# VHH binders against Probable sulfurtransferase: the designs that were tried, part 4

Target 1, 337 residues: Probable sulfurtransferase, of Methanocaldococcus jannaschii (q57909)
Amino acid sequence: MVEINLRELKKYANPFFLTIRKDKILVNNKRMARLSRTKMDKIEEEFGIPVIYSKTYEYVSTKVGRFINKHKIIAPRDIVIVGLSGGKDSLLLLHLLEVYRRKYGIKLIAVTVDVNIGGIRPWKEDTEGVKLIKHHCEMLNVPHIILKNDLDVVELSEILTKHSKGMEFSPCFSCSVIKRHLLGKLAKEIAENENIPYEKVKLAYGHNLDDNSDTILANIFKGERLKFMRPLTRFKYNEVDYQSFKIPLEECIIIRPMLPILERDIIKALEECGIEYYKDKDMCPYSRDRGDSVRRRCHEILEKLEEEIPNIREMVVSSALKTVEYYSKNPYGEDNL

## First folded at step 1 (VHH)

Design a25 (framework vhh_8cml_1)
Fold by ESMFold2-Fast, scan of step 1:
Structure a25 (fold): chain B 337 residues (1-337), chain A 126 residues (1-126)
Amino acid sequence: as target 1 above (337 residues)
Amino acid sequence: EVQLVESGGGLVQPGGSLRLSCAASGFTFSSYAMGWFRQAPGQEREFVALISRSGGSTDYSDSAKGRFTISRDNAKNTVYLQMNSLKPEDTGVYFCAAGSEYDLWEPYSEDEYDYWGQGTQVTVSS
């Protein structure tokens, strides 16, 4: 495992279009990196590590880069916190954001939340999943922090369910609340310690196109507002009430750089680049019982339709965005046939 | 290797017509959405028209709607822009662009397109 000398690498390629690891280099954009087969061979010979070109990784990286630029979701010298659970989404996101340490001068921090789930800790430091996360962070030279939560997520869910007669809250919901609490608190502490505005510290989530399109379709089936996830969301301070105590959710900025990327392309990019990840069911004992059957059904419906209409998820999101824009500009008037 | 070559530009009187062509090579043309953009002297580049991979969907800027028609021939690896009722405001360099193997999420943005032609000049003047 060698640490790549950036000055030496610049002799062969533009490092603004490469994801640099100690064990391999991934090509974000071959043409913009000014790479040829000859130059890739020279890099491999000089540094003793492979240069991996994946058309899918290039496609994903390029699309994410355009999305970041279009929506201004990362600014120069931002601090970006990536929550890592060992799953596919957050790991690919970490790799895609690595290059922004050079392009925008960001500081990149990886965080894993060691959640207490009925006395079990799937993200405890010595687990195989966390060892894999640590390996990837080491290869990318990214600081990794583990935050421990002592509150039992199962007990929290039981409290919410018991006191909300007619509603059931899964352990996954309480887990999400705890992770958001700890990541938000960390972001606030970092902003204060660095003496910078909270807007300079971004929480990066690995939400993808499947997540967004599933959400839109589920809202349609439920007869609810067409809510969808945005590239950048500003959250004001809030609290979740567990009767005996409240869990604060600090004001923060959440960004979703992979929002335009299909789940299948995330998986394909990771596989073509040789990046190992844990499946959701291996990390969380409750992953099979999400509790939102409508959203799960929508995922299955869209996944099946993708076999016949590959761009159906893009069309769902595009339709929602165009509709919101149209009625925002034309709140009054009549619709013609 | 990858090339987009525009043709069909020229000088035309107001109210006239021009047909632009863009010949593509070096990539799987039928897997890409195709767009036309234009740039007037001293102005930013702006979206003009879009056609999906299959040709089943098209979209136009407000200034182009009703006057311009985009079409494609996947067998010939060519995209066309038929421009009618041309105005002096249509003067500019017209660029052909190819974007992603999947339909574009934000097709009106230059940032969504992977490959670009060198452009062809259209001048509408007496």
Scores: ipSAE 0.000, ipTM 0.123, lowest interface PAE 18.9, mean pLDDT 83

Design a26 (framework vhh_8cml_1)
Fold by ESMFold2-Fast, scan of step 1:
Structure a26 (fold): chain B 337 residues (1-337), chain A 124 residues (1-124)
Amino acid sequence: as target 1 above (337 residues)
Amino acid sequence: EVQLVESGGGLVQPGGSLRLSCAASGFTFSNYAMGWFRQAPGQEREFVALISYDSGSTDYSDSAKGRFTISRDNAKNTVYLQMNSLKPEDTGVYFCAADEYSGTWYDLSDYEYWGQGTQVTVSS
């Protein structure tokens, strides 16, 4: 397969609004790409690959593009590391970010972490899930790195639970610690090797609107601080103490470009575009509950309420953001009535 | 007819400010990334600043960072370069350029349309 000649393609479409793969082209925005069915047919005739228009992919891509712009999530010449689990979120994110190699001149790197879960390795190189990840990276012409860690996340979480005063830590917590450790270390190494500031290397996570609204509602039900995920978060150096050793978490920038997108729209976009993915629940026994039974319950509650209040997840997030912003500026309010 | 028309150049003293404008016509301006380049006497054209089609990304040469600001108004089909703290080495002809299809934006060959340029002179 010959790489698509962008100069020839621009005669028919604006490549700043297309996701380009070796086997197909996805339409990020039909109007902005200057596409009609006739032009799509001409591209298919000339390049020998299908042009796939999905109204859901267009909706998602446009919304993500506006979100990136509004919050300055990605800057020109950034290096963006995408963590790939083979699941729907990270795979769609990888496809949505492909166009930014053209728009912003970014470098994309895909990383899979081969974690040890009680002696089981769901993301070992020869698994069907990792083979699928490699296929997508090859089609998108994105470098793929596999990072292996031998520490058992089940044992790590048992250590934390034993030494905490009444706290219980799931294996998912330690899994997140290991992934964050390895990705942060890689980001630091890349920044040092390229001799660029750490702010130029972004870790891109596939968190979505369901994740954010579930988190907010779960924090309310637990009586915890009203925490929510932000489009861009700057993390300072930290360490997680496992008693006989500490795991460093390097200073890094995490971005969440899909934060405004509903989970159902992610699934629909992938299906309409013919992008195959693996469900996390089929890989890891802990993924079904996301390591938190209250969060799972909140997901179910919001899903039921969506039938009566279609935008409930957006309202939950909007309410939390507006309230935090208001009280940051007006701690006691202006009117006590 | 595709046309880019620069304006706002002139003579200014060191430490002064100028605002350059580039009016675009004959193409769908909102689909194009816009860049500013300059050419000093006897030198090749060099990159100064760029802005993406949706204003979501900007970048500057090392000499322009902190002093120059690029912006655009898609409703008016115009891109601007606000230049503050001007130095004698900023002297040159400033060119507006439009790039539809490339993400590498720092290479002159990536830009499809060019203006005629506007002279900026920083001296006494």
Scores: ipSAE 0.000, ipTM 0.166, lowest interface PAE 15.9, mean pLDDT 83

Design a27 (framework vhh_8cml_1)
Fold by ESMFold2-Fast, scan of step 1:
Structure a27 (fold): chain B 337 residues (1-337), chain A 121 residues (1-121)
Amino acid sequence: as target 1 above (337 residues)
Amino acid sequence: EVQLVESGGGLVQPGGSLRLSCAASGFTFEDYAMGWFRQAPGQEREFVALISTSGSTIDYSDSAKGRFTISRDNAKNTVYLQMNSLKPEDTGVYFCATDSYEDWLGEYDYWGQGTQVTVSS
């Protein structure tokens, strides 16, 4: 069935604990959805589509749901913009947020940025990767917008590096700046067009636990301030201004619902649910191999250490959070370390 | 270099009021947006209020709207948070924050030491 009748589905399950697609149903929480094998079979018989139960997807959905509630990341009737690159993180995020259209009455919008990378456009509308993104958006009944960027992110990274005070900026960093610029402009436009406060429009990023722990360790190795990603960040208006170009970064709210989830669990959830995605290396001529060298080394170090200390990434993040909490309470206190 | 010093916290009963102040030094205060954040024991730091350089853009968390007022005095290099109708869930350490001029993404980079607010009877 192209459209699933929620009234009919409620005969068998609680749809507030399901991710509903036109081609399949994913189970966010089997117990809360009140599903048994028999009920799942009945749904498949009546609607003609499979019901997929994945322990990993259930684990991830539950953990993300608790994280959203704990940090008040999403409010009722919010508009949530998800940036889709065709990669694992943003696609899983889109699926995890689908249920909030029912739970909180949010509006979901998917956006792909057609970036110019040295004359190459991996996210041009007619590419196989973007066709895959469009397929997932269609199956989830989510509006999809493609935003075109004409600035070459490779040239931008070279200009930023040349004019820095010894800082090096990768093409991946410049790409992130361009995406933030375009998504922020879109969020502002939507808030103005809908006549709602800008804090009702959230930009949802697929940052995960690996990203956060890698960032913390890299900052330590660089002798930088101990900075980490937060569940919800309010960005002030800013500008990147290098002579011949000016890139406004509009005031916006960025949310990171998957921040407590390990990268391996993201991959496993997608695979168990049969959700096809593109790896960074397949979509982009630049990958982690060409990113920040310190961050790449930190990722490799933590990946190796996970074999001996399975929770090391959680410990790295926990250490940073506890340290901030301790010194926030005791700014002039003596340490007995 | 950059220093933010919060004051005005204390113990107050539910329904009471407090006015927090943040004195800034070591940077060109009028060129920076200023924010207030809070952190309760065992919880993560959360946004409370933001005021732009000129004061033209002011923003509040849902929990602060209608109860708290953020303001700034650029001549005194000070940002304020007037808190009215305080509730037990407002208990926490309140931090003044500002962003680095060189931060390309606009994340808050400079933090004060915090001032304790306790709402209990």
Scores: ipSAE 0.000, ipTM 0.119, lowest interface PAE 21.3, mean pLDDT 81

Design a28 (framework vhh_brivekimig_d4)
Fold by ESMFold2-Fast, scan of step 1:
Structure a28 (fold): chain B 337 residues (1-337), chain A 122 residues (1-122)
Amino acid sequence: as target 1 above (337 residues)
Amino acid sequence: EVQLVESGGGVVQPGGSLRLSCAASGFTFSDYAMSWVRQAPGKGPEWVSSISGSGGSTLYADSVKGRFTISRDNSKNTLYLQMNSLRPEDTALYYCAKDWEYDSSEGYFDYSSQGTLVTVSS
């Protein structure tokens, strides 16, 4: 397959509202792209590839675009690093960000971290999952980098747990730490090599509305502090520091463009657009029991409650944000009973 | 249950000093980097300073560098912020925070403690 000539495509559509692949074109906004059935047919005839209109993909693209603008999470000429695991969230995110190469002049870089999990490497180059990631990156014409981690995350978790005073560290925690360390280090290297401010290099995570609402509710049920994810977060230098063992977490900007999107809409958009993602639930030995059990139960509770309160997940997140804002402005606020 | 209790806030004249304390319980204090975050009336939260679990590394926001000093006493499970040369713009509710928890893979910043109010006015 050959790259589409953007000049020729502009004769039929506004490419600022399209996701362009070598094998197909996805419609981000049909009206703004100035598409009709006749124009879509002409594009298919001219370029020999299908133009796929998905109402769900359009809905998601529009909502993400408004969210990006509202929270100023992507600026002109930013460099955006997308971590790809082959799963649904990161792959949809990569597709949704493609158009910003035209709208904002951003550079997209896709990164897969080849983690060592008890001697097993689910993201080793030439695995089926990584082949699928490479296929999507090639179709979108996005550079793909594989970062290899040599530390066994299972062994790392055992070491941290053994030397703790009753704390337990999961392999999933260690895996998350290593990925964040490597992506942050890469972002720092890119900023230094391009001689640009750290604020210009963003790590884009595929966190969604389910993730945020599940986390909030789980913290409530555990009696823990109310933690929630934001659209854009600047992380200052931090470290996982236990005695002589240190894993640095570099200063970075993390963005979450899909934070307002429901998981079901992510799945539906991918399916309607014919975007294959890796569903192997047995890919990692810990995949069935990796997550916080309370968080998983909260997911199930909110999913059942959505039948009665369709916007329950939005309400959970809204409540947390409004509460923090209120008490920050009114630390001794009075409650009217 | 993790608890963070801030204290030491108050009213002070410009150019004055205050020392904030954060008493931590319910977790192994020395395993966590700790931070001070502030929120002025009508504004979003602003990170102020961080210190590593061992106390060997510190970081400061440009707005407070040279005026504020973060420290910790792991034997007492207490975090401190020494604030010197205070300015009216330092007026805010100050929060003690764990930057990240081992039971969470989200990598977001925790700052939902009670807070202590600092008012700088003449």
Scores: ipSAE 0.000, ipTM 0.117, lowest interface PAE 18.7, mean pLDDT 80

Design a29 (framework vhh_brivekimig_d4)
Fold by ESMFold2-Fast, scan of step 1:
Structure a29 (fold): chain B 337 residues (1-337), chain A 122 residues (1-122)
Amino acid sequence: as target 1 above (337 residues)
Amino acid sequence: EVQLVESGGGVVQPGGSLRLSCAASGFTFDDYAMSWVRQAPGKGPEWVSSISGSGSDTLYADSVKGRFTISRDNSKNTLYLQMNSLRPEDTALYYCARDYYGSESYEWFDYSSQGTLVTVSS
């Protein structure tokens, strides 16, 4: 399969509003791409691949683009590392970020962490899930790296739980720590090798609106601070102590470009674009949901409430953001229930 | 409809300075990266500079680095280009455009109808 020549494609469309794969072209914005039915047909004839217009993919692409610009998520010439587990979120994110190689001159790198979970390796290189990830990376012409970790995530969770005095840590928590450790270390190495500031290397996570609203509601039910995920978070160096293992968390920037997107719209966009993905249950026996029962319950509660209040997830996030902003500016402001 | 109106061009001697402005309307200005593109008589368009939607990052063509400064005022929906140490080679019609320019695109003119003329002559 020959890579699409951008100069030839420009005869028919603006490639700054397209997601370009070797096997198909997805439309990020039909009007801005200058596409008509006739031009789409000509592209298909000349390049021998379909041009797929999905109203949902266009909606999501536009919303993510506005969100990136509003919150300064991606800057020109950034290096963006996308963690791929084979799931819907990270896979759609990879597709949405492809166009920024042209728009902002970014470098995209896809990374899969081969985690040891009780002797099981769901992301081992020869698994069907990783083969699917490799296929998508090849179609998008994105470099793919597999990082192998030999520490048993289940053993780490048991060690941390034993020494926490009353707190229980799930394998999913330890898994997230290991992935963050490895991705942060990679980001630091890339920044050093390219001789650029660490602020130029971004770790892109596929967190969505459901994730954020679930997190806020779960924190309320746990009596914790009203913590929520931000579009861009700057992490200073930190360290997690697992008895005989000290796991460094390098200084990094995490971005969440899909944070304003509903999970249902992510699924719909992937399906309308014919992009195959794996569900958590197919890849990992310790899916994220099984590691936090309160979050799962909150997800179910919000799902039911959407029938009566269709925009409830947006309202939950909006309420938290407005409240934090209000009290940061008005610490002694009047407040009546 | 998207409208971009350039202004601030004129005739200057080599070594002089000019400040170009671009007034934007019809879209949420701070959601978009903006660029300056120029077209010299008888030549194709050349990308000059880009600025991110927030204004936090800027890019310049090698030919203008150290001489030109791009900036924006999101409260006024206005993009600026401060041009110093102007050379005869900078003589061109200058356009502002929405979104980042990679190096190969000629689509910037979709959002500009006039441009502003800069002539550097003795």
Scores: ipSAE 0.000, ipTM 0.151, lowest interface PAE 17.9, mean pLDDT 81

Design a30 (framework vhh_brivekimig_d4)
Fold by ESMFold2-Fast, scan of step 1:
Structure a30 (fold): chain B 337 residues (1-337), chain A 123 residues (1-123)
Amino acid sequence: as target 1 above (337 residues)
Amino acid sequence: EVQLVESGGGVVQPGGSLRLSCAASGFTFSSYEMSWVRQAPGKGPEWVSSISSSGSTILYADSVKGRFTISRDNSKNTLYLQMNSLRPEDTALYYCAKEYYDILTGEDYFDYSSQGTLVTVSS
């Protein structure tokens, strides 16, 4: 694979609108990159790698770019940690964020957490999913860190439940505690090593529009308060206290740049760009992908309704946001219910 | 320790009935939404039915509507699935699952640590 000279590439294209890999170049925005078929052919001829134009990848890249700018999700010189599970969402997110190394001067770091789940390690270094993650990180020239955890999340969930005041803690809750502990510790270490403020280190997740709209509809069907994901969430320092041991949860910032993107467009973008992702079922018995749920049923309901109302998922999210905004500003108003 | 123990599976002829039970222990059963999930040989898992913690909200997959009934007895920490008018397509391992919320990601996940109960519909 050849390292691409950005100065030479600038003769043909604006590299602020390209995703650059060692084995191929993806077009984030053809017009803004100043590309024509002739220029793409010249790039392929000079650098010896294909230039892939996907209408879907361009659509997704453009929409994510606008979303990042609108919500100030990423600032110049931020360090962005992308949590990689080997699945479609996080891998596409890694590709979409590559260009921000040039546009905003960010550093990208890919992280996989090798959790111990009752002796099972779905993200052990030698698994097919992690091998695929390593391949993509190498092609994108992104550092990849594997954080190994020796604490059994099943044992931790039992300890937390036993010592709670009537609360039940699942293995997935314990897994989240361990991931947040490890990722928060890493973010703090990176900020200290780079001599930057902690708020400059962002943890990026591949949550999408389907995830958000499914969550809202599921909360409605369960009679729960509306819960939905935000473009940026700040977690304050906390501690999980059990017996004689305390687990520190360092402050962390989670960003979700793909929140406005439909799942079908994520899949289509990856397929059109020839980006492989791990499709085998998770080995973890607690994974939502091994079962179904009210949220999955809501996903299917909304997918069916999209045939009649193509923007229904966007409307669900928009309605929830507008409703929260309206009632926060008009708490004593009467409406026509 | 969270435990979910399914029972009631077996071999039945098409048109027959079976009642599955799931005995739950190690958690406050009355506080959690419960689901039935099945996996046919060579296929991925398929959600069958869910019931809210109070039992007031019940949902079914289209493939089982009108034939299956989910219920729960919070006093006995037990989840049930009454299966009527069984079809060969209902042949699967059936799992009961506890649903819960991930504080870091805002996602719901399953907890179905059991081995399931086999339902075979054949003649």
Scores: ipSAE 0.000, ipTM 0.200, lowest interface PAE 11.8, mean pLDDT 81

Design a31 (framework vhh_brivekimig_d4)
Fold by ESMFold2-Fast, scan of step 1:
Order: C-alpha cells, then sequence, then structure tokens
Structure a31 (fold): chain B 337 residues (1-337), chain A 122 residues (1-122)
C-alpha cells in the first residue's frame, strides 16, 4: 500500500482525470489524463500499483462530471458526506468523487449508519460488509465515521403504520428516515465546527437512472403527481412526530451525482475496475423486498422494455422533465402539443 | 482574471508550417500543465498536445505525433505549438487551455478565448 506523490504522478498524467487509491489508480478519462500504454506501465513500475482502464468507468466518470458541472452540484471547497451501505451505488459514487478533492478542493467524508433492524445490525462495525467499506475508505484515504442508532426501525415502521391514515410503512422507509436524521445532524455539526454555512455541506446519495425512471413510472401507474429526483435538493427543517417519537430532520442539501447513470453501467464499471461490493440481499433481510409492489413492477417493466428500446429509461425521465418545464412556462391555454 | 490569447494562425498549403503562440495572464503559469485543443468546422473539440508546468514532459495525440512540437517559456508566460507537415485535416480553430479548461463541461476555469484559425488548403 502506498501514498501517491502527486508531484511525481504529474510527470506522467493529469491527476484531475484519475481516481487515486493506495492499491490502484483508476482512469476517469484516458485521453484527458494523457495516458498511453507506455505511461501507464511507467506509473505501475514507479509506484508499484496497477493502473486500471475501463471504458465503462471512463463513460460513467465523464457523464457524472458533465452532470455535476451542468447542475452545479458541487462547489469549490464544499464538504461532501457520502452515505455508504456497502452496496454498489454508494461505493462507486465514493470512487467517482475522489478526484474532486483535487478538481474542486472538496473534503470527502464517508459515513455508515449502524441501524437496528429487529435486533439485527447489518452495518455493525465488525461485520464483513463494514470491513469492506473500511477497506475502500482506507484505500481512497477518506475519513470514515460510523453512526449508531438504537431505535428499532421495525418498531418504528409499526408505529408509523398504526398512526397513519390507512398507509403501511415498510422497515426500509423507517430506515431511510433514521439515516436522514443522523446524516442531517452530522452535516449540521460539521458546518458548525468548521464555521461555514450549511449550504457548503452536501449529503451525496447514490441514486441512479433506474431509481429515477422507476419512481416516475410508478407515480404514473398510481395516479399520483409526477415525483422525480433532482440533481440537488434543498430540504428545510422538518420533524417526524408520531406519539412517543419525535425525529428531527435538519435542513440539508442532498446531491445525486449518479442520477444520469444506468444501474447496469454502475455494475459494469465496478466489475471492470475490480471494486468489490455487497449485494443488498447479503446486508439486510428486508433488502430483497422492494419499497412497494407497483415500483417493483415498474422496474421489471422497464427492464423488459430495454430489450426493445435501449434508451427507454432516459426517455421516461426526459419526458417528465420536458413536460414539467413546458407546463411551468405555458400554464394556460396552449394545448396543441 | 485568467486570460489566454492565441495567435499565429493563418492560411498555409499542405506540407507547410505554422507556429502558434498563447499568451497567458492572471494565474501562475508555471504551476499548470498547458494544452492545445482544436475544433474543426462542425466537429467537437480534439485534444492535440500537452506540456507540464516545468516543460520537461510532453504528450501528443497520435494524429500529430512527429509533426507538431509543444513548448513553453515560463519567463514570458507563453505556450507554443510548432506545426510542421500540415495536412488539410489539421484545418481548425486552435485553442490553448490550462489542464482545467478543456473538460467535458468546458467550465473548470473561467476563460474567454477566441482561438487562432489554421486553414490548410490549396
Amino acid sequence: as target 1 above (337 residues)
Amino acid sequence: EVQLVESGGGVVQPGGSLRLSCAASGFTFSDYWMSWVRQAPGKGPEWVSSISGSGDYTLYADSVKGRFTISRDNSKNTLYLQMNSLRPEDTALYYCATEDLYDYGEGYMDVSSQGTLVTVSS
């Protein structure tokens, strides 16, 4: 394991287009990193670690970079908190964001939430999944924090369901509420400790194109308004209060840099780069159950339709965004689309 | 304000030579890798060549290797591109760029540059 000297690395490559780890270097963009096979060999020889080129990782990194720039998702000197579950999305996101420590001067912090799920703790510090998360954080030289919550998310889901107006809340929903609570509280504490505005601390989520298109289609099938995820969302302070429970949700900014990336490309990039991750089914007993049956059906429908229409997920998202934009600009009387 | 001003372009016959210059100001020139990027009419940008801040390391696109030479004078904050054996395919607007300027978002560094036009025709 080595710590790469950037001055020495700059002799061969532009580090603004590399993901730098202690055990390997991943190429974000071979051309822009100015790497030939000879230069990659020289780097491997000099630093004693492999230089890995993946066309998929390059594609994903380039698309994420454009998306970040277009939507101003990350600003210079931001502090970015990445929630790590050990799953494919958050781990790839951590790798993709590493280069922004150089490009934008950001600070990266990785956080794992050790939630209580019916007495089971899939993200307990001594589990194999968390050991894997720690390994990746060590290789990327990113600080890792574990936040522990003792409130049983199964019990919370039962309480929320009991006090709802006919709605049933899953343990996964309750888990997301607890994670949002803890991450938001941490972001607030960091902003206060660093004496900076809360807007400078971003919570980075690994939501992808499949997540967004599934959500849009599910809302259509449920007859609800079109709800979709945005690249950057500002949340005001809120509270979840059901009788004996008061869970504060601090104001925060959530960013989704991987929102334009297909799930299949995320998996392919991880595999081609040799980045090990845990499947949801191996971490949590509830992970195989989708949030709701309509959303699961929509995922299956879009996956099947991709065989005939390869860009269907992009078309679903594009249609929703164009429609919202059109009607926000033309709210009255222009019905000849 | 970061400013890059290209010059030296013109009309030349195939097989001819041109020397492009880029005058840089508003930043510590010697701290940055510098690049030449070109854009042919109706096409996207193509990276041509790069040089390290010290000038000790140079990189070239395969299409120009052996024909073009990149160099710099840090005392004058000036980047150069010596172009030999020019071909019609080299016809393009040529831009100089810091390592942050040419990116797939055209937005890591706020610079306004008009480039210098190179036309290779007979």
Scores: ipSAE 0.000, ipTM 0.114, lowest interface PAE 19.1, mean pLDDT 80

Design a32 (framework vhh_brivekimig_d4)
Fold by ESMFold2-Fast, scan of step 1:
Structure a32 (fold): chain B 337 residues (1-337), chain A 121 residues (1-121)
Amino acid sequence: as target 1 above (337 residues)
Amino acid sequence: EVQLVESGGGVVQPGGSLRLSCAASGFTFSSYGMSWVRQAPGKGPEWVSSISYDSSDTLYADSVKGRFTISRDNSKNTLYLQMNSLRPEDTALYYCAKDFEEYSSGWYDYSSQGTLVTVSS
């Protein structure tokens, strides 16, 4: 596979509206890239790789770009760490962020966490899933790091549950704590080594619109606060205790560029672009769906209701955001039904 | 690091004129297109004008065409916007933006405070 010479590519297209791989080029915006079928054919002839146009990928790329700008999620020269599980969300996210190496001069780093789940290591370096992750990182020319954790997340969740006062903790919770610990520590080390503020190093998560709307509805059914995921979240330093040892959670910034994107559009974009992925549920025996039956039920409910109310997921998120903003600005105002 | 510093804003009456300046540093100014973007209170950003790296091409939004003139001085790393026949609807914070391409009308802002232009009688 050949590294594409951007200077030569500029003769045919604007590379700031393309996702560039060694084996293919994806079109983020056909008009802005100044592409026609004739120009795409010329690029294929000169560089020996296909130019793939997908209306869905263009739609998703455009929507994510507007969302990044609206919420100031990524700043010029940021370092962005993308956690890769081999699943659809993180892989599409990695592809969508590739162009920002040119647009904003960011550095991309891909990270896979090799967690121990009851003696099972779904993300061990020599697994088929990790080989697929490595393939995509190589094609996109993105550095890939594997972080190994030897603590059993199942054992850790059992210990935490035993020492809690009536609380139950799932292996998925412990897994998220371990990943947050390792990614936060890496982000801090990178900021220190590069001598830049921690705010310049972002952890990018592939959460999507389905995830956010499912979370909101599940919180309603559980009688919890209407907690939802935000485009950019600043986490303060914290510590989690397991059997008399503390697990530090370094201060960090988590960004969610795909938050406005429907899961169906993520799948369609990947399929139309010929990007292979593994289902997270097939890799992890303790997926979110298996660990939280209410959340899974909410996903099914919203999916069924979409047949009657096409924008129901957007409405659920919009309602929660408007409600939080209203009460934040009017804490003592009249409560209208 | 890319730095853009706008200046030249102020309060003027309708029909008046102002000249905005943008001092650029941290990149090879002469190699990139530049743009002016404005944001009125409570509104989203609106692209105003763009100029190619060598001044051979200029573009204007229909709302300002014939009234505004974009120019640049590559020897001073400075971008200018001459605003004539100002109208109340021109009231906004004006931002200088570095283009990602030599001839693109697209824009992205490397973060600056902008310069406020108020047109009122």
Scores: ipSAE 0.000, ipTM 0.129, lowest interface PAE 20.1, mean pLDDT 82

